# Designs tried in a protein design chat: VH-VL binders against o04291r164to392. Part 48

Target 1, 229 residues: o04291r164to392
Amino acid sequence: DANNPAGLLSIAEEALAEFLSKATGTAVDWVQMIGMKPGPDSIGIVAISRNCSGIAARACGLVSLEPMKVAEILKDRPSWLRDCRSVDTLSVIPAGNGGTIELIYTQMYAPTTLAAARDFWTLRYSTCLEDGSYVVCERSLTSATGGPTGPPSSNFVRAEMKPSGFLIRPCDGGGSILHIVDHVDLDAWSVPEVMRPLYESSKILAQKMTVAALRHVRQIAQETSGEVQ
Key: E = the ipSAE of ESMFold2; O = the ipSAE of OpenDDE; V2 = 0.75 times the mean of E and O plus 0.25 times the DockQ between their complexes.

## First folded at step 23 (VH-VL; framework fv_regdanvimab)

Design X04 (at its last read DockQ between E and O 0.72; V2 from the best seeds 0.76)
Fold by ESMFold2, fold request of step 25:
Structure X04 (fold): chain C 229 residues (1-229), chain A 121 residues (1-121), chain B 110 residues (1-110)
Amino acid sequence: as target 1 above (229 residues)
Amino acid sequence: QITLKESGPTLVKPTQTLTLTCSFSGFSLSYPGYSVGWIRQPPGKALEWLALIDWDDDKYYSTSLKTRLTISKDTSKNQVVLTMTNMDPVDTATYYCARIYSDYYDWFDPWGQGTTVTVSS
Amino acid sequence: ELVLTQPPSVSAAPGQKVTISCSGSSSNIGKNYVSWYQQLPGTAPKLLIYDKNKRPSGIPDRFSGSKSGTSATLGITGLQTGDEADYYCGTWDYSLDAVVFGGGTELTVL
């Protein structure tokens, strides 16, 4: 069930503001990711967080697809996120300002048998900005944020997605500049110390999520053009 | 408890190849998150980083020494091996291995106690 | 000629404060944080400071770190005779694709 649209829009607008401050600003202390060398095969610029709440990763790259197509591809999380077990869109709500709010339940595979797999209960907000950019941002709904209660997580640990998403700017001459931010708290303290890097490393987050998303979109762009990458 | 221990010859002759083994416990390179590196310190001189190997087998080497260095790992034995060719008396030093956090490669903790290698005829 | 430059020595009396500088460039300290290591005579180095100003368990809060531009500073307050050691800064250099250490600073407590 859905709370009133004004309450959900308030949560969505706060998530959007926080996401933009990470994507285009310094709300996260970003450090260049080691091993992402520039060159003809470079996918873009990748950074990881240092000294932030939870863990975060950011990427920025060029893709030869229109912004709406990029958004469509990236919203289909199971198609590119290897650890994504399932995505269930429980509700789709008009935002009242031309945007769309989705309530989403996501289950992930566990990277180890010694800790429970994580799941997420999130609000995803899609809208077009005044400058023609398209944005998709997402954050967990909790008792602190308000909003509808999510599905029970009897075999999962409920993780937190902090404001995250995609900012997709159209380019003159076609294509898009894609900014990706992933920011999560996977409850690393709930796992044995020897395995904590799987849940608290910003570099691992970038490799498994942020870089994977950018590579996926670029691969689809190459397949659409009929060329090998 | 995490420990690392260096082993290998303490005396080599000029031109010989040095092989050092780092044996460690309390962590593993079969899981993501950590790497192991080698650092040396000539008597009375500063620390000099030599090489590191990551859990995913990525390797990095000192710019000035990379043609002489090879690093490898055996994750089932919890060992990392450093090979350094064409040893010279200037390479006389205490050699340390250390655990490194893989996100930034600047977080060396803990260190082994070191092994002193003398290069002399 | 070192990539990271430290003063070769500093000294102060017990109870005083000292700072140790580490000067680098835009390819290292300008892009990343700095870790600090203590090496007591005859022993292996020990991590003191990482992630700008975080301390491993067992390191007292009188040790602190800071960074500005391409320089970093280790601060030690309430000096004790047991602090007499060599201190090294270290970080990653993105131009060299390598770990770099400073030349070390010998701290004498008198």
Scores: ipSAE 0.676, ipTM 0.852, lowest interface PAE 1.3, mean pLDDT 90
Fold by OpenDDE, fold request of step 25:
Structure X04 (fold): chain C 229 residues (1-229), chain A 121 residues (1-121), chain B 110 residues (1-110)
Amino acid sequence: as target 1 above (229 residues)
Amino acid sequence: QITLKESGPTLVKPTQTLTLTCSFSGFSLSYPGYSVGWIRQPPGKALEWLALIDWDDDKYYSTSLKTRLTISKDTSKNQVVLTMTNMDPVDTATYYCARIYSDYYDWFDPWGQGTTVTVSS
Amino acid sequence: ELVLTQPPSVSAAPGQKVTISCSGSSSNIGKNYVSWYQQLPGTAPKLLIYDKNKRPSGIPDRFSGSKSGTSATLGITGLQTGDEADYYCGTWDYSLDAVVFGGGTELTVL
């Protein structure tokens, strides 16, 4: 059975470890994104990397919501990610350690008509850490990683999601610290050169996805609490 | 093929404003990820960065020249314009525009051939 | 004021290897990769190296880039007479929020 819980858990744990090393560590060479200065009025700390496979962006910011609420919001990608066409959860599997494993098929819109849209077949792992933090990490399932085979790509180009996700740490007094990592390989080489920035720019990824997520959460927080973020 | 070409006056009087236009092809600032920068080089001297503008209309200027510089883009014409006020003979240089395809604004490719601007009475 | 420092000149015989150094600080080379440019007399600069060690199309592998700490190095092997030119390093400075260039290095082929 391709859905062997033990095997999936192993993949999930590896994804988690790698994600955490990116989110708060230096597993990826993070550099501050130009144009986004940190400060009280800033969206948060945004960093990007070019010393990794594919493209990667990281953001960290405060949000006036509880961790679980933040997680719920961010898990609904179509609600805040413009280029997200659809998200289908094909399987939900208890991890046996309190966590949940989801097998997800994601379809994206093509940012240009000159290239085929990308899709993802991923394992998403949600769990609570010992320190009370909530983590949602996600990575592509490939022949290299193991796991079940995803749906056929049809008219899509199968892209790869490296360990990505968000870490939500509760703050004393309320709210959370949100760490987001987006790390993807969108197969930019198959795209016309003039359009490649859309596929190989970490900055664009940061703007379109990572920062968008953070802004969305903060917006929801403001709407919910009436507080200025 | 990507090309850039600088145009504008080659002679400017002191205190006057220099307006240079960079016309480019092969890319567009309507596409995310592209930027255009201006660099000048006085005769026999080193390269000096002046300003850049990106697809998102973000602008950056040399600190020392910021008060004198204005950069803008016309996406429909594939042009970037640089204005520099209060020109002085010390501003005599070859002025280049160049494409930036970097999240970090750390390289220029390709470059225009440059236009020589002389500031003289 | 030059933010990046290069030797004013270097020279070598044809076929030899030369290196050109570019020294910066933690706010530029320490955080960013260096680009290198070749400028032949009377011509516009041409990109040789970007992202530390990547070469644009058409640039021969005789040209290489490296970085260590707050310094970068351009290497040229198999020196040719046609390599005689000025070479500049450049990068982004995060403290200045500006592109910065070195003072340039004149390469003479003996």
Scores: ipSAE 0.885, ipTM 0.935, lowest interface PAE 0.5, mean pLDDT 95
ESMFold2, look of step 23: ipSAE 0.658; ipTM 0.835
ESMFold2 (binder alone), look of step 23: mean pLDDT 92; pTM 0.943
OpenDDE, look of step 23: ipSAE 0.693; ipTM 0.870
ESMFold2, look of step 24: ipSAE 0.644; ipTM 0.830
ESMFold2 (binder alone), look of step 24: mean pLDDT 92; pTM 0.945
OpenDDE, look of step 24: ipSAE 0.839; ipTM 0.917
ESMFold2, fold request of step 25: ipSAE 0.660, 0.667; ipTM 0.835, 0.841
ESMFold2 (binder alone), fold request of step 25: mean pLDDT 92, 92, 92; pTM 0.943, 0.946, 0.944
OpenDDE, fold request of step 25: ipSAE 0.867, 0.882; ipTM 0.925, 0.935
ESMFold2, last read: ipSAE 0.641, 0.670, 0.633; ipTM 0.833, 0.843, 0.825
ESMFold2 (binder alone), last read: mean pLDDT 92, 92, 92; pTM 0.943, 0.946, 0.945
OpenDDE, last read: ipSAE 0.877, 0.878, 0.869; ipTM 0.933, 0.930, 0.930

Design X05 (at its last look DockQ between E and O 0.81; V2 from the best seeds 0.00; counts 0 for: pae E 2.2 > 2)
Fold by OpenDDE, look of step 23:
Structure X05 (fold): chain C 229 residues (1-229), chain A 121 residues (1-121), chain B 110 residues (1-110)
Amino acid sequence: as target 1 above (229 residues)
Amino acid sequence: QITLKESGPTLVKPTQTLTLTCSFSGFTLSYPGYTVGWIRQPPGKALEWLALIDWDDDKYYSTSLKTRLTISKDTSKNQVVLTMTNMDPVDTATYYCARIYSDYYDWFDPWGQGTTVTVSS
Amino acid sequence: ELVLTQPPSVSAAPGQKVTISCSGSSSNIGKNYVSWYQQLPGTAPKLLIYDNNKRPSGIPDRFSGSKSGTSATLGITGLQTGDEADYYCGTWDYSLDAVVFGGGTELTVL
């Protein structure tokens, strides 16, 4: 059974482990994103990947919101991700440990008219860690990973999301430390050569997705608290 | 095919301003992902990086020459322009423009053929 | 300030293997990726290696790159007369936000 809760939980746990190793470790070779240095006016620490499959970006910053609120905000991708066309949650499954597994179909806008838009079929796992941190991690479901078959990709190119997500740690005195990892394979070889940078640049990914998420949640925090972020 | 070509004066007097143009084809700075840089090489000496500009109009300059350098792009013409003020005979060199297809600005490919600039009274 | 140091010259006979080192002056080079360029006499530089060990299209597998610690190495096997050139290493200095080149190495084929 492709929807076997035990099987899905296994996939979720693997995704979580790999995501955490990216978020706070060196599972990916992270290098500082040029032009984004830490400072009083900086958004946070931004890094991009080298020598990995696909493209990846990581960001870390402080947010004056509690972890659950941050998670709610970031789960709503259409609200802050400009290139996100739609997000459909096809299934919601309790993980049995207080966590939640969601099967999600995402459609993106094409960054160029010269290429087909990308879509994703993913498993998203939300859970609270022992230290009080909240994690939302997500990865593509494929024949290799197991799990149910996603919707047909008519007029889209199915892209792959490698273990990605956000780790939200509560801070002493209030607020959260937010770690974001985006790791995708957008199948850059299927597009014209002149347009490949749009699909194989970690810097572009960082700007359009990773940093956008961090800026959005900080903006919401500022609006809520009246404080300058 | 990607090509770059440097153009400008080959002779400049001391204290004058040098203006070089890099014309390129096969890629554009109107779309994300590409960068163009300038490198010079005095006769018989090593390569020296001068400046670079990317598709997002981010600019970086050599620290030692920053006050003398200005880099700009014209995306409609597929050109990058470098200006260098207060030229001195020590600035005599072959000047190259080159493309960077990297998020990390750590390699150039391909290079223009270079233009030789002589500073002399 | 990051400085890349190369030997001024190396030489070998045709068919032999040569290595050219590129050493960083700072520990920061350990996190950097190194590129290598070949400059034939009277020509513009040509990219040989990027990302420490990757070859661009058209570069033969006789050319190889490696990096360990604060030192990068260019290897050339099956040396040919046409390999006689100047070779430069390069990288990005994250401290200064600048491209840095080595001093260059003159390769002579005996």
Scores: ipSAE 0.783, ipTM 0.899, lowest interface PAE 0.7, mean pLDDT 94
Fold by ESMFold2, look of step 23:
Structure X05 (fold): chain C 229 residues (1-229), chain A 121 residues (1-121), chain B 110 residues (1-110)
Amino acid sequence: as target 1 above (229 residues)
Amino acid sequence: QITLKESGPTLVKPTQTLTLTCSFSGFTLSYPGYTVGWIRQPPGKALEWLALIDWDDDKYYSTSLKTRLTISKDTSKNQVVLTMTNMDPVDTATYYCARIYSDYYDWFDPWGQGTTVTVSS
Amino acid sequence: ELVLTQPPSVSAAPGQKVTISCSGSSSNIGKNYVSWYQQLPGTAPKLLIYDNNKRPSGIPDRFSGSKSGTSATLGITGLQTGDEADYYCGTWDYSLDAVVFGGGTELTVL
């Protein structure tokens, strides 16, 4: 059935493989984001997509927190994602390998009154890799992927999250290397031309989601360590 | 339809300050997506980029001219203003404004028709 | 002083194919995408190609673009006398934090 754990694990592992190829590889044509030069005060390395389906952004940075703490913070999207209205975890399923599968409904605020707000129905998969890295990846559940049907989106446009998430590698000196990928299709062509960049700009996606997440965990890390930002 | 039009003086004396206005329609700088830039072309010569200003007020200037250039916007009027100080006869050119996609700053569409500015005594 | 190098001129017969090169560096074409512009005599430049190889609406298929390494190429097939114009490449340079244009190429159809 739609809630079959073996079927959901198959979706989760495909999402993981696709996410990793984006996070550490060249599955997306990444270009350096203008204004995000590597430097003493930069938050990390930030790239945005060109010529891909939908829009994508990637960031990589150092954070002085253990991998599990970083994952806990980033899973709480309302705490760092400004446009996130709500996150409802409707199901939590053990993956049988120590990992966890979550079925999540997320509502976003609209950037303008002239277009409907977007929502997402997703599978989120958390697992530990053999090298001690922790991964949280996520993708939309659709009729094409399989899995259970999500809540109705009467007042929202159902957007698609393509395999996205974060990879958190422990550092031998303490702290973590955080890789973040956000990859979405917000259905930009359904929006009037004057507003379309709000829904198809990889730079805006990076600023609102990817960079915001990295800034948030780094700020918490500074407060936890007692260091001044 | 998206259009841009340059306006300002067509004759300027050496040492004076040139102020050009780009008036545009069909898009806005009130929210994300687009940038407006200025490009000039001396008679018979190549295009030279001058400056750009983004919707979030980020600004970039030609390295060689940045001490002489100031760019600003009035989003309520759909206008971008370029000011260039200490004009010299070598600054005689056609000045264009153009819309730029904000993610990459690497392509310009559409362009204004251009305004020719002559610097002479 | 231009960071992007184009041949100053090219020529070909009507109906032929011509290519126009644009050579840059790792800080511009090597890291970013290239656009191409046509400037007909007495007119403003017009976008022909963006994102290395994409055409805006209204640009015929006989105009094409490509990029390899730090160089880009504009191709024009089925040359017409109306194609006589100056052609410019452009991109962003991450070292200068600036838009850069090539010096332009004058196309003559003979």
Scores: ipSAE 0.514, ipTM 0.791, lowest interface PAE 2.2, mean pLDDT 89
ESMFold2 (binder alone), look of step 23: mean pLDDT 92; pTM 0.948

Design X06 (at its last look DockQ between E and O 0.79; V2 from the best seeds 0.00; counts 0 for: pae E 2.05 > 2)
Fold by ESMFold2, look of step 23:
Structure X06 (fold): chain C 229 residues (1-229), chain A 121 residues (1-121), chain B 110 residues (1-110)
Amino acid sequence: as target 1 above (229 residues)
Amino acid sequence: QITLKESGPTLVKPTQTLTLTCSFSGFSLSYPGYTVGWIRQPPGKALEWLALIDWDDDKYYSTSLKTRLTISKDTSKNQVVLTMTNMDPVDTATYYCARIRSDYYDWFDPWGQGTTVTVSS
Amino acid sequence: ELVLTQPPSVSAAPGQKVTISCSGSSSNIGKNYVSWYQQLPGTAPKLLIYDNNKRPSGIPDRFSGSKSGTSATLGITGLQTGDEADYYCGTWDYSLDAVVFGGGTELTVL
């Protein structure tokens, strides 16, 4: 059965494992993003993918908010992702091990009139790890993964999200270390050649999504904590 | 078909400012994902990278020459301009422009045919 | 002050295999991918290999590339007289924030 909760948990656990291997390891061939150096004034460390399926970006930075608040902010994609048109949570399923599985339909605005806008049909899995870290990971449900068929993609091109998400580690003195991975295949072949770099560039992905998310959380943290300097 | 062509003076005197123009076709810097760079090669010597400019106006310069170099673009004309101040006879070289289709600025294709600039009194 | 080191010259007989090395550091080849260029006498450089081991359309498969650690290698099999040229490696250096090229290798077919 496509709607079997045990099957969805299996998909979620595999997505979690793959996400962690990207966030903290070398499952993607990461290259430092040019112009994004570590330092006291930087938002964090930013890397982009090289020679992988699709495109990917990774960022790591410090945020003066606790993990659950960071997760709450980042799960609300329209609040920080400029091109996000809508996020519809169609199902919420307890995972039986304390985690939560969501089935999510996301629509994006098109950056040009020359190509159809993208949409996503995904499973999002939220859970707490043994060390108190909080994880929100997400991946597309496709014929290869199993799981329920998503809404029809009328007037959209169905894009693929490969295991992606947020790893949020608590700090002893308060605040969090935030790891972000975005990994997508935007179906660049369905786009006119002159616009394909917008859909194939890991640097553009980093600028528009990964860095934007980290910057947004850090801005909220500054406003909430009343931090100056 | 992607093409690039360098133009400018072939002879300059020491202390003068060199201005070179790269005119290209088949791609644009008005769209994401494209970069143009300048490379020179003194006679009988190795390639030396000078500068690059991206579609979003990010610019990078050779560390040793950055105080003498300025790069700019005119997206409506499909042109990139390199200016190099205080020319010296050691700057005699063939100057190339090339397209970069990489977020990592680590490979160049295609190259222009190059223009030879001689710096002599 | 050369950041990427290549042998100044290399030679081999027609039909043989030759390799050209490019040695760098952790700030360039160790962190990034390598490209290779062929420059025939009197001509502009031409891209031969990108992303360590990929060939552009029109480059025959007797040209190959590889990378290990902070070094890269260009391989040419079935050597032909028309392969006589200068060969350059190139990449980005994160310490310098600059493109770097090797010093070049002159290939002679004997």
Scores: ipSAE 0.525, ipTM 0.794, lowest interface PAE 2.0, mean pLDDT 89
Fold by OpenDDE, look of step 23:
Formats: C-alpha cells, structure tokens, sequence
Structure X06 (fold): chain C 229 residues (1-229), chain A 121 residues (1-121), chain B 110 residues (1-110)
C-alpha cells in the first residue's frame, strides 16, 4: 500500500534528517549571498549553494512570532510566493508522534512564456522537536523514494523538491529564530539557454522564494505587534 | 552565439575621461542571471578587474579605482558603458569586457577581444 | 586584501603533465571557488575552469582543476605546443566585494 503510514513516516523522517543537516549544518556547500550582508537593516543571513544538485538557498532571521504561528503563515505559500499558482493537499495523515504528514500537489507559474510551468508532488512533514522547535520539511515523492503516485503532470514539467522547509526555534524573551532552506531541481536543461539562469541560479531562488518567505512572515509580525522591524 | 565587443577612443590625454562601450549579443541584461564586467591589462602585466554590473543593476568597483569609475547599462541597446576619470599614462592598457553567469561573479565567459587604450600627451 | 599567488613560469615537454598552483594569502579563500583562464599570445583570455574543477563546453579533458584548503591547482596533461600561453587564476574576494586575479603563469612547452 503506497499510503502505508509506516512507509510514509520513514520517508518523512529521512526528509527531516536531511533538511536539518542543511538548515544548521554543512550538508550543502553554503556560501554567503553577495549583497546580503548582515547589519542593522539586514533581513538576516542569506546563503546560496554551490556545487550541489539543483539549486538551493538558505536564510536565517528573527521573527517576533511564536513558532506555530510562523509555521501557519509559511505553509500558506500562495499568500507570499508570487510564482505559486495553487497548492492542493490531497491527504493528511497523523504520524503517531504528534506530527502530521501531508501529501501536496503544487503548481507554479512559469517565469517565462518560453517554457512550461513546473509542478511538484511532495510529502510535507510537520513536527515538534524535543527542544521545543517546530519543523516543517518537504520533499518530492518519486518512484525512487516510494510513496503514492501523484497527479498527472499535464501541461507541466514535474520538478523535484529535495528536502526543504523551515526550522522555527523559540527564542528567549519571545519570538522565534527562523531557518529556511529551499532546495529544488527545476530541470533547467529543458528550457532555452538564454532563460536557463532562471532555473539554475540559486541567487534567483533566494530572492524569489527564500527571502520572500522571511520578509512576508516579518511583515505579518509587524502588523500584528505594531512594531517596526 | 554570445559575443562582446569593446569600443571607444584608443588615445586619451592625461586628466581626460575615458568612456568605453561594451556591445554584446546572444544575451540580455533585461533577463535575470547575467552580468557584464570590465577587466584591463597593461602591456606585459597581469589582469586587473575594474567593475561589473548585473541584470538587477547591482554595481561593484575595484576599491583602488572606485572614485574614478562609473558603470552603467542600457538594456535596450545591449550595451554597458564604463567611464574612468583623470586618466594617466599608467592607465595605458588593453580593456576587456566579459560576461558573467555566476551567482558569485567569480568567472568570466566569454570575453571580448579587447580595445587598446593609450594615455599620452 | 586577498592576493592570489602563482608561479611566474612553468615548463614541460610535449606529452607531459604540468601543474600550476594558485595560493591565497588569506584563509578566506577556503570558502572561495577558483576559476582559470588561458591567454594565448596576443589574444583575449579564455575560461578553462570554473567552480574549482568544472570545464566549460569545448574545453578538453586534458585541462583539470582542483582546490584544497587555500590552494588551487590547474592540471594540464598531454601537453601540446599550442598550450604555450599565460594562465591566470581568479576568484571573488568577499571581504572587499571584488574580483581578484593571480599574477599569471607563463607556460613554455620545451
């Protein structure tokens, strides 16, 4: 059974482990993004990948919201991700440890009219860690990973999401420390060469997705608290 | 095919301003991910980076020459312009423009053929 | 601030292997990626290696790059007379936000 809870949990746990190694470790060769230096007016620490499969970006910053609220905000991708067309949750499965597994189909807008839009079939795992941190990690389900078959990709190119997500740690005195990792393979070779940077630039990924997420949650935090961030 | 070509005066007097134009084809700075930089090479000497400008209009300059350099782009013409003020005979060199597609601006490909600029009275 | 040091010259016979080193003056180069350029006499530089060890299209596999610690190395196997040129390493200086080139190495084929 492709929807076997035990099997899905195994996939989820593997995704979690790999995500955490990216978020706080060196599983990916992270390099500081040029132009995004830390300072009083800085959004946070932004890094992009080098010499990895696909493209990846990482960001870390403070948010004046509790972890669960941050997670709720960021899970709603259409609200802050400009290129997100739709998100459909096809299944919700309790993991048995307080966590939740979701099977999600995502459609993106094409960044150019010269290429087909990308879609994703992913498993998203949400759980609380022992230290009180909240994690939402996500990865593509493929024949190699196991799991159920996703919706047909008519008029889309199926892209791959490698273990990605956000780690939200409670901060002493209130608020959270937010770690975001985006790691995708958008199949850049299938697009015209002149447009390929849109699909193989980690910097562009950082700007359009990773930093956008951080800015959005900070904006919501500011609106909620009335504080200037 | 991607090509770049440098153009401008080949002779400049001391204290005058040098204006060089890089005309390119095969890519556009109106599309994300592309950058154009300038590098010079005095006769018999090593390469020296001058400046770069990317698709997002971010600009970076050599620290030693920053006060003398200005870089700009015209996306409609596929051109990048470099100006260098207060020219001196020591600035005599072959000037190259080159494309960058790296997120870290750490490699150039391809290069223009270069234009030789002589500063002399 | 970051200085890339290359040997001023290297030489080898046709068919032999030659290596050119590029050493950084700062430990910061450990996080950097190095590129290599070939400049034939009277011509513009040509990219040989990027991201420490990647070859652009059209560059033969006789050319290789590696990096360890604060030092990068360009390797050329099966040396040909046409390989006689100046070679430059380059990288990005994160401290100054600047491109930095090495002093160049003159390769002579004996």
Amino acid sequence: as target 1 above (229 residues)
Amino acid sequence: QITLKESGPTLVKPTQTLTLTCSFSGFSLSYPGYTVGWIRQPPGKALEWLALIDWDDDKYYSTSLKTRLTISKDTSKNQVVLTMTNMDPVDTATYYCARIRSDYYDWFDPWGQGTTVTVSS
Amino acid sequence: ELVLTQPPSVSAAPGQKVTISCSGSSSNIGKNYVSWYQQLPGTAPKLLIYDNNKRPSGIPDRFSGSKSGTSATLGITGLQTGDEADYYCGTWDYSLDAVVFGGGTELTVL
Scores: ipSAE 0.822, ipTM 0.909, lowest interface PAE 0.6, mean pLDDT 94
ESMFold2 (binder alone), look of step 23: mean pLDDT 93; pTM 0.950

